# VH-VL binders against SHC-transforming protein 3 (SHC3): the designs that were tried, part 5

Target 1, 186 residues: SHC-transforming protein 3 (SHC3), of Homo sapiens (Human) (q92529r149to334)
Amino acid sequence: LGPGVTYVVKYLGCIEVLRSMRSLDFSTRTQITREAISRVCEAVPGAKGAFKKRKPPSKMLSSILGKSNLQFAGMSISLTISTASLNLRTPDSKQIIANHHMRSISFASGGDPDTTDYVAYVAKDPVNRRACHILECCDGLAQDVIGSIGQAFELRFKQYLQCPTKIPALHDRMQSLDEPWTEEEG

## First folded at step 5 (VH-VL; framework fv_reozalimab_arm2)

Design u8 (from s2 with heavy chain E99D)
Fold by ESMFold2-Fast, scan of step 5:
Structure u8 (fold): chain C 186 residues (1-186), chain A 125 residues (1-125), chain B 110 residues (1-110)
Amino acid sequence: as target 1 above (186 residues)
Amino acid sequence: QVQLVQSGAEVKKPGSSVKVSCKASGGTFSRYAISWVRQAPGQGLEWMGGINPSSGTANYAQKFQGRVTITADKSTSTAYMELSSLRSEDTAVYYCARDYTGSYFEHPDYYFDYWGQGTTVTVSS
Amino acid sequence: QSVLTQPPSASGTPGQRVTISCSGSSSNIGSKTVNWYQQLPGTAPKLLIYSNNQRPKGVPDRFSGSKSGTSASLAISGLQSEDEADYYCAAWDDSLSGWVFGGGIKLTVL
């Protein structure tokens, strides 16, 4: 994917995810991202609105989602998707809002019928720990964005397969007691 | 609820080909890879290959390279496995399985989370 | 031939702790994570353990996994009659560029 693919989208914010996505089945992961989109949209003025109809969240979902971080809410951003990272910056490219390495991303979803213009992804970083980040896209763009994220992961996996001996052994990474994210990365 | 539903049993002659289908429901087809794993009667599991439906990219086990073709149709949420030049030792139950390989998860976390019910293929003269 | 080595059979009595072994090499278990699949008689395999020691939702906590060097183990505590099944270990193999499975172990509970 070379220099990456860039999209102009709106960053709505993120919400803390208190459990590892790997410990949850796909249905639960989907419900969490859907609920995260709903909660962040309700908190951000000017959001399109994710749902035409919504039920109250279950006790389980409420226990998994933590605090919201709306520091950069409502900003238009340039999202660059590459095999290395998802890079979020101001449209003039002068300020980096976030840079999430591909290895730190555990789940992504977007373009679903009830959340057609939204993309959500769960990533770890030093500031938010594990959080679900919400992007609002122009009509039809969400499917392109989620497709590019999937392609980046596929290309990264293929690069890994070509040079597996140059990548740190998985058991060594998972045995690292210095890295609080080892279980999710490994 | 996620479910993988496979096509029905097949009886084939040596030298022919077989194409097995796997229809996904209850989840997002394009977000996960689909792998094919076979099991000969009374024997263990053997991986044949997998595909990322989003990109259409397929990877095959060396043993099956040149004989197996794995495809996916996103519009019908269906994956296919075609095995050519059938021999009696190809008699097996063929399973499709959903995995995270080549999708939104890094390789270290990849695994087969849901399996189809299996398709019995019998090759006899 | 199976690339990963497992004993062909094991047995236990209800309530016992049973350990199922899996041996590989530096190109698979030695450098990659291990998954475990349970196959009940006449059914498709089911994911039991992923990424060495993680349980999917719905798998009882009496099942646990571990990995050391080029070997992995599945432990079943408080063995129950419904645990009678075939158990397979699996890992990615760098030299083969593909998934490899153990030969499977038939666990009898009686």
Scores: ipSAE 0.015, ipTM 0.491, lowest interface PAE 8.3, mean pLDDT 80

Design u9 (from s2 with heavy chain G102S)
Fold by ESMFold2-Fast, scan of step 5:
Structure u9 (fold): chain C 186 residues (1-186), chain A 125 residues (1-125), chain B 110 residues (1-110)
Amino acid sequence: as target 1 above (186 residues)
Amino acid sequence: QVQLVQSGAEVKKPGSSVKVSCKASGGTFSRYAISWVRQAPGQGLEWMGGINPSSGTANYAQKFQGRVTITADKSTSTAYMELSSLRSEDTAVYYCAREYTSSYFEHPDYYFDYWGQGTTVTVSS
Amino acid sequence: QSVLTQPPSASGTPGQRVTISCSGSSSNIGSKTVNWYQQLPGTAPKLLIYSNNQRPKGVPDRFSGSKSGTSASLAISGLQSEDEADYYCAAWDDSLSGWVFGGGIKLTVL
């Protein structure tokens, strides 16, 4: 992706994640991001939020999610996605709000049929604190954003591109499948 | 909204070939793989293979290797499935379906979010 | 034969809860997520549940999915006559490098 792909999105906030995503199955990871989206949308005025009635979260979900941080709630940001990081800046002044190295991101999801305008990702900061960050996109942009994050994940973990179990759909996320892979990815 | 529209019903003789089309609209054709799934009368669903339109790379189920060819034309947003050496056992409804994921981790999680209406292929003498 | 095993049929009356099973192995359900597809008579399959237990927009919360080890289940509570359909489980199979479907279950609403 070169120096990265940039999108203008709305940052809604984040919620502390108290357990490692590696310790959870796929379904639980998705439920965590959905619950995080619901909680942040309920707390932020003007957020899209045609969420239907919600059941109380399970004991498992309640044990995984901690405190919300809404310091930057509702702020428009410039999001740059590259194989190195997700970089969040103010669009006007270009001041850095956050920079999450790709290695520190353990999960990302977005553009789901029931949350079409949202993207969520779980990242660690430099002091090993983990949070789920919620982005609100417009005009179908969420699918482009999550697609670019997916490409960055795949390129960062090149070894997964060569897996025998890889579905053909994964190939359209990569820039080239004919290039030889080298050992620098470990 | 996303739609997959397939070509019309076909009646074929044993030993011939059939080519079914699947035209995508309402989404970015090149971003997602298209799979082909068939269903014989009164039987279950059977995956035949899929293609990544962006790379042109196709993957086939072992049972159909050598008889099936899946292709894609990005300029027309159309995927094709050609089955050769037709037998009466190939009488079925053939579906195209889009492979989608909204979730990324070490092993991305895929599912068929949109399906074509189906194309009936009848193989008879 | 189907790689994933489902009972061939099930039945219930309106208002009942029905559970549909799907059994696989370590190369499919044991290592990958399970998706469920509903096929109403005369129609194409439709996505009902994805990633073990997630519902797409428009699917009532009466439908729920679960997975444990190498098996998965679809539960339908408050059964309605319009739920009469064939239901298929599906997963990617690592050993076959392809999608596998259950044989399908015909659900009759009496």
Scores: ipSAE 0.048, ipTM 0.631, lowest interface PAE 5.2, mean pLDDT 81

